VH-VL binders against q17rb8r558to768. Designs and how they scored, part 17

Target 1, 211 residues: q17rb8r558to768
Amino acid sequence: TAELSHLTKNVPIFVCTMAYPTVPCPLHVFEPRYRLMIRRSIQTGTKQFGMCVSDTQNSFADYGCMLQIRNVHFLPDGRSVVDTVGGKRFRVLKRGMKDGYCTADIEYLEDVKVENEDEIKNLRELHDLVYSQACSWFQNLRDRFRSQILQHFGSMPEREENLQAAPNGPAWCWWLLAVLPVDPRYQLSVLSMKSLKERLTKIQHILTYFS

## First folded at step 5 (VH-VL; framework fv_romlusevimab)

Design s36
Fold by ESMFold2-Fast, scan of step 5:
Structure s36 (fold): chain C 211 residues (1-211), chain A 119 residues (1-119), chain B 108 residues (1-108)
Amino acid sequence: as target 1 above (211 residues)
Amino acid sequence: QVQLVQSGSELKKPGASVKVSCKASGYTFTSYAMNWVRQAPGQGLEWMGWINTYTGEPTYAQGFTGRFVFSLDTSVSTASLQISSLKAEDTAVYYCARGYDLWGEFDYWGQGTTVTVSS
Amino acid sequence: SYVLTQPPSVSVAPGKTARITCGGNNIGDKSVHWYQQKPGQAPVLVIYYDSDRPSGIPERFSGSNSGNTATLTISGVEAGDEADYYCQVWDYSSDYVVFGGGTKLTVL
């Protein structure tokens, strides 16, 4: 809604793991600071917060992804399971603190649209090639690892008809980044990209390395 | 529909004990912490501590250990505060207040129980 | 121990705006809650999480919190707003709830 579009100042940050647009991110919340953060997000009606991985030089990474709360399940032992899904990506502009959890002033990221028809054609060809490589990589995984991925992340999203319809590009790219066995630094680098072509090229390099 | 109803006023002599009860209704008792807040005559609010209604574990603020005991009877959705070896300085209104653990706001309060300690 | 400082009293004319401050070291890093207490009554939550209003609290009540000062603002003050007002935070480092000393609002 309109109020959610203004969530750029003092955004609550859950410092834990990588999150990606469209990708589910279930969380087990037991720490008082994060239970407060989740409760506040629900009660204020924003129903979202930022997710960033920790950083050894700064308290948390310079880029992250908003998580939208889809449901909250209360466990008998007092813990909460929070079902979230990744939304908009962001860059951190200023770090803060609130009741023991981190906050940030942020700037949302969107992919830069490619408008030239020849460039769009080349982008589709690169996309299709990389998607095929991703499918091949996944099918060649040991059955156990494929089963674990399916259980935690679901199946790989299908190709999208319009590669630039979503501000973050095709959903399968983010699903793949979540499941690839790469260092968080590489995942963070790809998350920060504003070019679908650059992102597909980087993903292709990663896939080639594991092939 | 949420209500916290406290026991009636008490007049005690120094050295006696008192037990203040707080009966909750209109919500799931074990989903919210119960806090205790004291207010001496003409003074401000002073947080005494809380009790986890799910685990039964009490946590006391500094200065409220020893003579003060928080307890629960979950079968009747009641939290209790017992003060032993009463002193004149214990004269105050004692409130129970609902919180989501100790880290949040207190959205519902009992009406208060006046404890007067005098010879 | 973390300390919240409030002015002991604030006076305001009917229909004007009252501002009650709550000072604390880096209080902007904490969530501030505000309570209204009338003589002989239990406190009532009027603002929570710095600026949010519970159902039933008039829009005349608002809050802010930044740096070292949180503020409760009551616009269009009415005689019925005369009460003691307390700010409150939870200090995560000590797991301790702290109340301010209270401010008596007088509507003259």
Scores: ipSAE 0.005, ipTM 0.526, lowest interface PAE 12.6, mean pLDDT 87

Design s37
Fold by ESMFold2-Fast, scan of step 5:
Structure s37 (fold): chain C 211 residues (1-211), chain A 122 residues (1-122), chain B 108 residues (1-108)
Amino acid sequence: as target 1 above (211 residues)
Amino acid sequence: QVQLVQSGSELKKPGASVKVSCKASGYTFTSYAMNWVRQAPGQGLEWMGWINTYTGEPTYAQGFTGRFVFSLDTSVSTASLQISSLKAEDTAVYYCARGPEYDLWSGEFDYWGQGTTVTVSS
Amino acid sequence: SYVLTQPPSVSVAPGKTARITCGGNNIGDKSVHWYQQKPGQAPVLVIYYDSDRPSGIPERFSGSNSGNTATLTISGVEAGDEADYYCQVWDYSSDYVVFGGGTKLTVL
């Protein structure tokens, strides 16, 4: 009955890579500060922490994604393998520090729902078009790259019946963004969007440039 | 069932040397740092430094270089503290304390030895 | 060098709540650990990481840490809680362990 997703103050931040809703993010943890951070997340029962890319001016980016800890494997060589999956997206409101790792006060992001019937129809048409382009792009990749993607991210999620059922939009959009070979600046821009239409439009532009 | 058992009390004259031992049991000795903490009569806890039980490398706090030596005998899971050229100001209870597991680097001391009283008097 | 400041003594009546403070510059950015030491005995860890309790430590022991002050709170104080209490941090910037000066808790 308690909402674990209510964690918004002094959230521990792993500064490393992009993370996306519903997308697996396995981590190999070597740094003492992050081993401490993960241990604390487990001990407090939250089993969650934020993931942000680094930023030269502000230590880490203004947007990120929560990672939910599914499992932790301690290896004989002292490494920890942390099995996580992306949860809610967030915007950073305030930055802090704790024992050498970053923290943040955050505000969770959700897509703005489109309620007009004509706009929903147009959104569905755009969605289907972009999904088709994504499938074509993936199928036309060299076998080596396709195999690597399948090994690390799994198969592309199927289209969802209700495009607006999830607060972050369709899962396949995030899977695709994780595997597209684009600059992290661009990925961060897409992660920050609250409009599914805007996100689909930008993804479409990326796919067009790779065609 | 983690235990740290220290050697018995010592009464020494100024200029003498003393060696305090701390024998660990119930865990993998080389997986945890060993810390040394001193407490003078009626005073608070003072961190002296730690020794890396895996590498054998000691790290001393400011003020504990020179006369103080941390050492290990890994074959018997024992850490030792040697104090040379004893002064009256070295009179204290000396504790060994299990430091953080190297992988976690957490900072708390979860198990302590019972303490060894070292008295330096003429 | 980093410094932790504790009041030298705190007095409390049985059954009441005792609060022991530990002051440090931006101590809220650090993890604070608390130890209980009874006369003639070694210290015992009672709180770690600001607010976590080791197994065997009663629920009436709790901790907090924010801004420049960390606090150990003991509710429903018992005569057996009479002891010296020490706060501790690992200052990762200097790789140095710092203890507070200790607080003597007296149960009247």
Scores: ipSAE 0.012, ipTM 0.552, lowest interface PAE 9.0, mean pLDDT 88

Design s38
Fold by ESMFold2-Fast, scan of step 5:
Order: C-alpha cells, then sequence, then structure tokens
Structure s38 (fold): chain C 211 residues (1-211), chain A 122 residues (1-122), chain B 108 residues (1-108)
C-alpha cells in the first residue's frame, strides 16, 4: 500500500535482535509495551514496525530492518506469538518514545544499482563464487547445527537470475547473515551497506574465516 | 552533522616523532572505517591505509609500514596517526577520511578532516 | 601496481561543459569516486560509484565509467568550480586505494 510505504516518522521500534530483508523473524512477545505496540500496528492498518539491536549505551543501533506482521496470536497468559518477515532496511535519524516503547524517524536504504554491463558480469561472477562458498559452509556444518537452522530459518534461498531485481539484493545473502555465528556489530555493518558488491565481499571474508 | 576535526600543525626535526589526531562527531564512530591520506607540497593525494574502528585492526599501504602507527581511542571517538623517526620526505598535509567499514569495500571517502600540516626540517 | 592517469590541467569558459578523464586498465570493472579540492581546503566527495551524487552536490556534476576511461562532467561551469579534481578506485587485486594524479580545472 502507498500509505504504508510512507511510514518514516514516529516508527515503532522493537529493540531486541537483528532482522534482515526477506528473512522470517518469528517473535514470542511477553512485554506489555511490545504487545501494545504490535496490537496498535494491526489496528491502525500499518502491520509493520522496526527492529533494532540494542546499543551498549542503553539505546538502539543506527540501522535496522522493518518487520511486516504476517500473523499474530494473542494468548490468554499474556504472550503474543507474532509471525513476521523482514522488509526494508533503514537508518535512524531521530529517536523517541511512546507508551514505554521506542520510536524513530527513519530513512530507508536501497542498494546502489550497477548499470555497466561489465560490472554486472563481474558482480554475477562474485555472487556465484560466494554462493558456492556459502553452500559449502552450510553442507559441512555438524548435523545438529544444520537441523536447527533448517527448523528456525528454513533452507537457503536459491540463486536469483536478476541480482538487482530487489532493492536489497539476493535473499540468500540475508538468510546467510542471519545464520552466521558472528558478532551483531559485524552483522549491523553488513546491513548498513548500499553496495551488493561490498556485501558479497564481506560475506566472503566471514565465510573464509570459518572455513 | 558529521564532522572530523584534526589537531594543529607540527614543526619537527628529523628523527623526532609526531602524533596527529582526528576527532569524529555526528555519527556512530564504529560504523565506519577511518582512512589516512597524505598530500606532499604541490603533489596529489596518497592513501596511507585505514583502521577498522570496531576491531582496532590497522592496515597499511605499501611504504607506510614500520614508522607509521594507526590507533584509536573509542571512548572519545578519536583516531590517531603516529609517525616515528621523522624524515624530510614526511613533510605533508595529513588527512583523516571516513570510508566504508573496511578497506575491502568500495573505498569512497564521504567526509574528510581539515588536514594537519607536518613540516620536518633541520 | 594499478595506476590512474589524469590530464594535469583542463581549461573551460564560464557556462560551458568541462570533462575530466581518468584512465586505467579496465577501469570500467571498478567503482570510481571523484573529489574536488580547493586551495587550502580538504577534498570533498562530488561523485561516488561512477555516477552517484552525494547530498548537496549540484546536478551539473555527473560521472560515467566504461572500458578504460572514467569521466567527470561539469556542465554550466561556474568560477567556484575552479579546483583540483581527483579520481579514486579501490584495486581488488592489490587491496589498495589508488588516486589519480589530479587535474587542475581553470575557469577562464
Amino acid sequence: as target 1 above (211 residues)
Amino acid sequence: QVQLVQSGSELKKPGASVKVSCKASGYTFTSYAMNWVRQAPGQGLEWMGWINTYTGEPTYAQGFTGRFVFSLDTSVSTASLQISSLKAEDTAVYYCARGPYDYLWSGEFDYWGQGTTVTVSS
Amino acid sequence: SYVLTQPPSVSVAPGKTARITCGGNNIGDKSVHWYQQKPGQAPVLVIYYDSDRPSGIPERFSGSNSGNTATLTISGVEAGDEADYYCQVWDYSSDYVVFGGGTKLTVL
């Protein structure tokens, strides 16, 4: 909806964990403030809110990802089970508060599109190389870790024909970043990138470190 | 607003050492790499290397190992360049410049310090 | 080692178009960034990723990059555009940032 795409001021923020474009983010919400936030998002028709990891200074990170509510169950014991999926990335411009939860004024991030045909070819080659490294890393994980990843995140998305069709690049990059056992600050730096080439290069280095 | 403020000019004798500082403000210090760029009198820009502001790990360009040390004080969002055993050819304006998270990414420098002039003469 | 070649100087009349070239082997395979430096001042990023403009840079600044040549184009040149201009790439094979030698733009 056009109305929902203009949500940039006083955006409700769930301060908890990393979230990524296209990646499922199932939430078990116990805190009354966040249950109110989610209920309000549904009632106003927005059906989305921001997710940011906490900052060490008792605030939240300068970058995050919007989560779109797909389904929600409000349980009698005060719990909410919320099925969400990651949407647009954003940069935080201003921080605020509302009814006990954080808010922010934001600007959305999009990858810078590569137009040169030779650069597109090189990007495809880099992409295919890194995808192969990712598949190798995942296949060589201990069975326990593979099973847990598959249960929580599903299988790795397949390669996309057009690498630049989505504003955030290929879905498998974000799935991989969600499952890699790296410090959230490294994940945050990758989330903030506007270049698919830079993101693939950084992911490659992380994978090499774990191989 | 993003701002990088560097320390004042230095006049040193050969063999001395100098420390140039660069204080960042208006953004999350650890989300961007800090680069160092040198410009000798009447010459062009020369990249010296960068420091990862999150890990503290420095990377030096060829020719800038040994005598040159990049460091951080994250508590005050400050990056520093130390040059030891100064030589006449170290005479230059030294700039700090903000770039993408590390040197393996695209490398554009969106904000620069005002520059620190270091003059080495007997 | 990778080398970027720029003409030492370019002259242009006010209101006309200036073109500053940056030559490099297969430079079209790299992302080119451009900086403006006025006397006694720090460089300012005017174009990044070949053709994108930072916030606050006038639309008369544009860039292109293909084959062995990247070009910074300044249309409707003003006296205030007189400066040194530097191109810059990151060389993936050497892991080094490389600057061109700089071009002095003179507005006559």
Scores: ipSAE 0.000, ipTM 0.413, lowest interface PAE 20.2, mean pLDDT 86

Design s39
Fold by ESMFold2-Fast, scan of step 5:
Structure s39 (fold): chain C 211 residues (1-211), chain A 123 residues (1-123), chain B 108 residues (1-108)
Amino acid sequence: as target 1 above (211 residues)
Amino acid sequence: QVQLVQSGSELKKPGASVKVSCKASGYTFTSYAMNWVRQAPGQGLEWMGWINTYTGEPTYAQGFTGRFVFSLDTSVSTASLQISSLKAEDTAVYYCARDSEYLWDSSGYFDYWGQGTTVTVSS
Amino acid sequence: SYVLTQPPSVSVAPGKTARITCGGNNIGDKSVHWYQQKPGQAPVLVIYYDSDRPSGIPERFSGSNSGNTATLTISGVEAGDEADYYCQVWDYSSDYVVFGGGTKLTVL
């Protein structure tokens, strides 16, 4: 019986941008250290690595998201384009280094499931309200901003019937968080949450502010 | 299935030139970098450099510039090493070795090796 | 400029465990690969990325890498394991491949 210790210990970390579950994250890779990191991830069969934003105190943030490698394109100028999609979220437990890139020991995050009938009803009502607000916000954006979002992130995901079927909650929440014009510290705070209710509440507050 | 087959042994006089060939089969030649490694009699492995099989660009380790030339003929999936103005110190077994399974700059490990070509330089 | 140091030779009795070391400054921060070379033959990859085994390499071959020393471990040594073993890294700062000097494993 194998454990996932090799996927939680000495995990390679690309220190660059925010990443979110289910959200595309295309990367342009120039540096030899990151080329090696990507190659090693493919060679070992994991085909994934962590993504964290930089942090002045700890070199990179305490929370991040795994990126799954979907495809790699080699360009004539020597750089590589790596198509990735966000996977599981994680918390950093220990920092390290390998072949010039950062590594971390991590623990994965999942939303805490709500079991109480009244709380599930309230969660559904909140979800539907926030989803409607998100749709209105996106529809009312200037054409240029909508086009840029669609080009880089794709279309907003449809709402899901079972809010707690996925361990990270509905995909549209992460798509929205990626496109909202908020401070990275706020984005990191939301990424670290284990409560869908708290995440929806904070997203609602942002949307209300921009309305 | 993957094979790297090198040309036969060579006996040369000082000042002559030699060309060692490495024919690849069983994979897409231009998807993997080719490295050259030398081993003098009774000595260890010495990395000479690599060639990008997609672009044709060679990179040489220090000490292997000038007299050593890496080249390709992609139409026959062959990489070649040419040594000019041979010296007795060039006596060695020369290996071609495939870089890991992706086309990357000079790094990684070597998963398949040619059988080696012995080059002997004597008067 | 990066240098890998291996003992020139290691002797082991059949069925025992052989340990071949590869020393380098902060080598634990680098990925180490290992090759086996028998007389008159080309090298064969036996361990890559510190501890991974290629298809066809027996489970008795294992690797580790921490601090200033990487180690190739061969358990239940057989006569057929007698060979020269080379460690190798890619040095990020110089963009060079570096080999250790090799260790001759003798099975008595």
Scores: ipSAE 0.006, ipTM 0.585, lowest interface PAE 9.2, mean pLDDT 87

Design s4
Fold by ESMFold2-Fast, scan of step 5:
Structure s4 (fold): chain C 211 residues (1-211), chain A 121 residues (1-121), chain B 108 residues (1-108)
Amino acid sequence: as target 1 above (211 residues)
Amino acid sequence: QVQLVQSGSELKKPGASVKVSCKASGYTFTSYAMNWVRQAPGQGLEWMGWINTYTGEPTYAQGFTGRFVFSLDTSVSTASLQISSLKAEDTAVYYCARGPYELWSGEFDYWGQGTTVTVSS
Amino acid sequence: SYVLTQPPSVSVAPGKTARITCGGNNIGDKSVHWYQQKPGQAPVLVIYYDSDRPSGIPERFSGSNSGNTATLTISGVEAGDEADYYCQVWDYSSDYVVFGGGTKLTVL
């Protein structure tokens, strides 16, 4: 549609932290440039903006995730509390500026669907194995850390019957990536993957390291 | 129903002072910035500055410092512009205009009807 | 200080398309707002944030902004569209609002 065509060109970018599909990302916004960005997003009806981590070479990373605004509280002291959730992932094609905040022309990312029956079976086996490892890792985490995770990210999503129903793959993978204590370089690498198999394999390696 | 209602026309002599009022209704006064814009006869729009309606802090454009004072009376949802030591070049229509308080973008969605200030000997 | 340049006048025949430009250095990096002012009246916001239209403003009014030029486009021009049109930006660096000089649209 005409409205959706605007979501790939001059997309407003909040340069701050990692964001992931389906994962809540609550934001406290102080800077006038970002308060402007949030209001413009609401006024245009898109109610979305991009989130990228900073990058020393290119101002911000080549990959990010769209955040959908669920609720906004404008506080009397000028702060904004923005309740968001991760949406589609993207690759940055071109960087720009708008009223003090960054913008980008983007290309949305989706996982490549596996069509071969044997590959689908292997993907399911890998998924179930990694999910079990993730559950074990979380259950064996110290109570303090587990409580902090639940407070910030909520509970771990349940397994999905169809692994390829969602364009970004199973929700629990992204929840796990958000909570794992890994270098942002690895998080960004996983976010950029278009293969569920590669993403599950990398997550498995990370879990094995923290076992 | 948002309305900005300004005070009536003023005819003043050079050296006098004038106070233009802008009374807001139909919204929470402190949630939006109030901007001042003037238009000399046959000329374009000239932004004078704005006032933060929550903090009372004014910001003046270059050329509008000293003789020009923005003020508020939040109890009656009114913003005021005072011009001291009036000069002939102050002759203009003065508008108040509502801008975003949360944002510094400066789009003006509602305008007062304008107040004509004429300075003549 | 930042400067916006508009043509002083534009003439258009009824039913045709009028294009009013607003020039500024890297204006595409700024949000442009457009106002319509009819004789003896206060300005009315017709386009905000480059291309957004307030409720009550006809779809005939549209805007664009890229590089060094922003444009207000009025399609199917009617006699009632005859007015002065002003572009406006907020300059982040100076925290100042800047208006263009205005364009008088004449419908012949």
Scores: ipSAE 0.006, ipTM 0.545, lowest interface PAE 10.5, mean pLDDT 88

Design s40
Fold by ESMFold2-Fast, scan of step 5:
Structure s40 (fold): chain C 211 residues (1-211), chain A 122 residues (1-122), chain B 108 residues (1-108)
Amino acid sequence: as target 1 above (211 residues)
Amino acid sequence: QVQLVQSGSELKKPGASVKVSCKASGYTFTSYAMNWVRQAPGQGLEWMGWINTYTGEPTYAQGFTGRFVFSLDTSVSTASLQISSLKAEDTAVYYCARGPYDLWSGSEFDYWGQGTTVTVSS
Amino acid sequence: SYVLTQPPSVSVAPGKTARITCGGNNIGDKSVHWYQQKPGQAPVLVIYYDSDRPSGIPERFSGSNSGNTATLTISGVEAGDEADYYCQVWDYSSDYVVFGGGTKLTVL
């Protein structure tokens, strides 16, 4: 992938919605400033930009997720259809501006590895429990709502044998957060976590609320 | 390869009109904007405006309204600049320059025509 | 209207480094493009989006942009680099393209 040094300073930020590692985020770009941002990211070869939700005090939130451009279609009327997928999570260190769109200096986030054997065993048990709760929640959704989720986000990812293989933990956690009808404050809180155990615990609490 | 080829030099009297053409080749004409830039003798570059090659909508910079008209003939991938009621101060080299689809998509001009010298003298 | 200020001339000895500045209010918040124009020729894009080089432009050409000043840097200057250099921005507020007044680079 692109070199990290070029992707940590003056990173272009699309201020719109939550994005998560491994989760598709298709965009219909209408705003002129973002069409410029997308074009520039393609021309520079990075093919990435940050996605953050808005924040009334700081313009945009302190945490976000990089979006990797997979395909782009520039329509004759100036609109762009951009297929992206979530990549690395980040924390905002400094905010800036460029040609009418926001920029940021960022620091990438990775989960802290659990090394103790007993803690790994407990983490696996928590994971399996929460995954089962997530499957139950999804299967018990009304048919119409479940069909809409499948159309827009695809099926829930299978659980992974090695929970700590990916720097952001299991993909299904992020898929679930994208589809759960929760306040962006809760989604942002979970995105910012560097502990898989804490993230699973929070997801469990959210699922219990919607049970 | 991308090329922008402009029409030849023009010598006109005050009050006449002139039409400068810019023929594009080597790319999809309607996927890029065409900009016009003027350079008076011994002076710098001055942006005159642009035309959206897909919609045909022209946009003129302040000072280039009225006597200046941007137009297209998409069937031959050609953009044109017409200047009416020529004045001595219109003496300049006129360039066409390719930009991204619109200024919001990008503002760099990556390919330029060779320039057309328009001289207005009595 | 937005204004870009360039020094009218810069002189440099062969093999040395030339620095051409482009001043503008908060120009670091805008993308700066640079053009080289030799006598009797059309301008050529040499740097775009502050620091990127088009294919065919030597790596001794580089750019930077922060605060109120953008800079075009030409290292190992050659006689063939004698030209007028123009900076350019697009002001999204006015939807207006602005060129600097140009800097004549003279190789001594």
Scores: ipSAE 0.053, ipTM 0.652, lowest interface PAE 7.0, mean pLDDT 90

Design s41
Fold by ESMFold2-Fast, scan of step 5:
Structure s41 (fold): chain C 211 residues (1-211), chain A 123 residues (1-123), chain B 108 residues (1-108)
Amino acid sequence: as target 1 above (211 residues)
Amino acid sequence: QVQLVQSGSELKKPGASVKVSCKASGYTFTSYAMNWVRQAPGQGLEWMGWINTYTGEPTYAQGFTGRFVFSLDTSVSTASLQISSLKAEDTAVYYCARGPSYFDLWSGEFDYWGQGTTVTVSS
Amino acid sequence: SYVLTQPPSVSVAPGKTARITCGGNNIGDKSVHWYQQKPGQAPVLVIYYDSDRPSGIPERFSGSNSGNTATLTISGVEAGDEADYYCQVWDYSSDYVVFGGGTKLTVL
């Protein structure tokens, strides 16, 4: 649509933290430039902006995730809490600036769909194995850590029957990446992947390391 | 109804000090920044800086450090500007102006202004 | 430091349209606010964030901002619109407020 086409050029970028498809990302905003950015997003009706981590070479990373604004709350200490949820992933094509905040021209990322029946079967087996490992890892965390995760990220999403129904793959993968204690560089590399098989394999390696 | 009421005009000699006050009413004082703007006779508006009404942290524009001090008394919803070692060039109307809101993304910049306080420095 | 340039004066006949410009390098990438100041009075916000109007400001007042020029437009000008008009931006890079030099609107 025309609105979707416009969402790829001069997209406002909040440079702060990792964001992932379907994962809640509450933001504490005080800076005037970011409040302006959020207000413009609401005013134009897009109610979306990009989120990228900082990068020493290019100001912010080459990959990020769109955030959809769900609500805005006010805190007594002068900060606004902007409730957002992760949407589509993107790759940065061109960087810019507007009123002190970053902008980018972007292209959206989608997983490459596996069509071969034997490969689909193998993907399902890998998925089920990794999902079970993730459940075991989470349930075996100390109560304090599990409580903290549940409070901030909610419960782990249930398995999806069709692994390739969503362009970003199963929601639980992104929830898990948000909660695993891994280096942001590793998180960014996984976010950039277009292969569900590769993403599940990397997640499996991380879980094995923390077992 | 939002109001910013400033203290009365002052006539001072060079080297004296002056304190201009700005009393807010009709809103939660600590929810909006307070700015100070100066206007010399026949000249334009010049931003001096702002104070965070919640934290008390002042920010001064270049040229307004040292002799100029922003302060608050939140118990009476009042912001104050103190000018020390007054010079003839400090002769101006001093305005307080509210904004932006910390809590309202839709608030206008400097949406309400005090009536101004004339400070005249002469020997 | 960032500079906003306004014409010192603009004259307009009653009932006609006045246009007051505010020039700045890439000002279209910034948000512009406009204030009206009548002699002996405090400034009054008439347009904020390029084109929004505060409650109580007549719809005759409108604003635009693109490229290197922001414009305050007053249609159907009345004698009571005679005042000084100031544009203002936040320079987010320096975290400082910048005012234009002001434009005196004379209604002849």
Scores: ipSAE 0.000, ipTM 0.473, lowest interface PAE 14.4, mean pLDDT 86

Design s42
Fold by ESMFold2-Fast, scan of step 5:
Structure s42 (fold): chain C 211 residues (1-211), chain A 122 residues (1-122), chain B 108 residues (1-108)
Amino acid sequence: as target 1 above (211 residues)
Amino acid sequence: QVQLVQSGSELKKPGASVKVSCKASGYTFTSYAMNWVRQAPGQGLEWMGWINTYTGEPTYAQGFTGRFVFSLDTSVSTASLQISSLKAEDTAVYYCARGSEYLWDSGEFDYWGQGTTVTVSS
Amino acid sequence: SYVLTQPPSVSVAPGKTARITCGGNNIGDKSVHWYQQKPGQAPVLVIYYDSDRPSGIPERFSGSNSGNTATLTISGVEAGDEADYYCQVWDYSSDYVVFGGGTKLTVL
């Protein structure tokens, strides 16, 4: 729909947690500024806003992920329960304010496609190796931790046949990044990457560290 | 479809009290905040506050605490403004106005009552 | 204590464009709503959230908001547009609704 193309200027930003493409992000909203932000997103028909973690120097981080509103339940105590899912990643170009909440001019991120046949084969081999390592890591977790992850995030997404079909790469990478016990700085670094190869390599390093 | 219908004009003496009512129709009453706005003769619009139509919780602007009371009767989709100990400076047109959908903060006012003139004179 | 400043009057010839300003400190960081009020009548919302039009409001009405000034623009002005126009914001810091003083639009 053509209206969504203007979601690059004065994009409302919810400053809270990490968000990732395809990963659910349920929110409990009680601050007046964010209730107004959600209301405006619904009224204008965009039904989207950005999510960034806080940053001590710049108010919020230079990279984030758009959240698509799936459902909203408004509670009589003034709290809103917002069911969202991660969409496109972005880089922040300019920061602003609107009615007490942050805004940004943004540039969307897409993975750079690998076109060379030999490089595509190498990427597939790396992907399959790292996916297997992720499965092994998850299965070797103590039952209690594995059960908690399944309850909150669901099962690990299946491997995709075409690794470059989605602009953000395979969904399982983002699921895994959400569940790995890593510092937000590492998560932000991975979110900012435009290379699937680099992302898989960093994920492999993290998995090796925890194995 | 959406209508806010207010009670008729009132002429009162100083020290009396008055109750202005605002009856809503054409929408789910409890899904929208109700605001009160005053306009003195020849002057601009002054926001008085709002009431959460679901919870019944009122919020008053500075200057409208004490003598002013916002209330609801949800069974008849009606909001009311009561002014006690009337003073000459209370002479104004009082409007109810529909505010925020979904029980959040006051924002734009998309529908207004026709206004109720309250005149306070001796 | 937030203040919105409007010119008290604006005159325009029929068919021309009228511009009504609403000044406020960093008003571009706030959402501005505009109301039209004719003599003896209740206000009518004509623009909300800076530039959105309610159903039934002609395309001749438009709005903008940046820096310290919000503007209501009425193109192809008609005699029936003669009215008082009020800008309004919700001041987040005080949780208070603020109206401008109003602008009387006179159509010659």
Scores: ipSAE 0.006, ipTM 0.579, lowest interface PAE 10.3, mean pLDDT 87

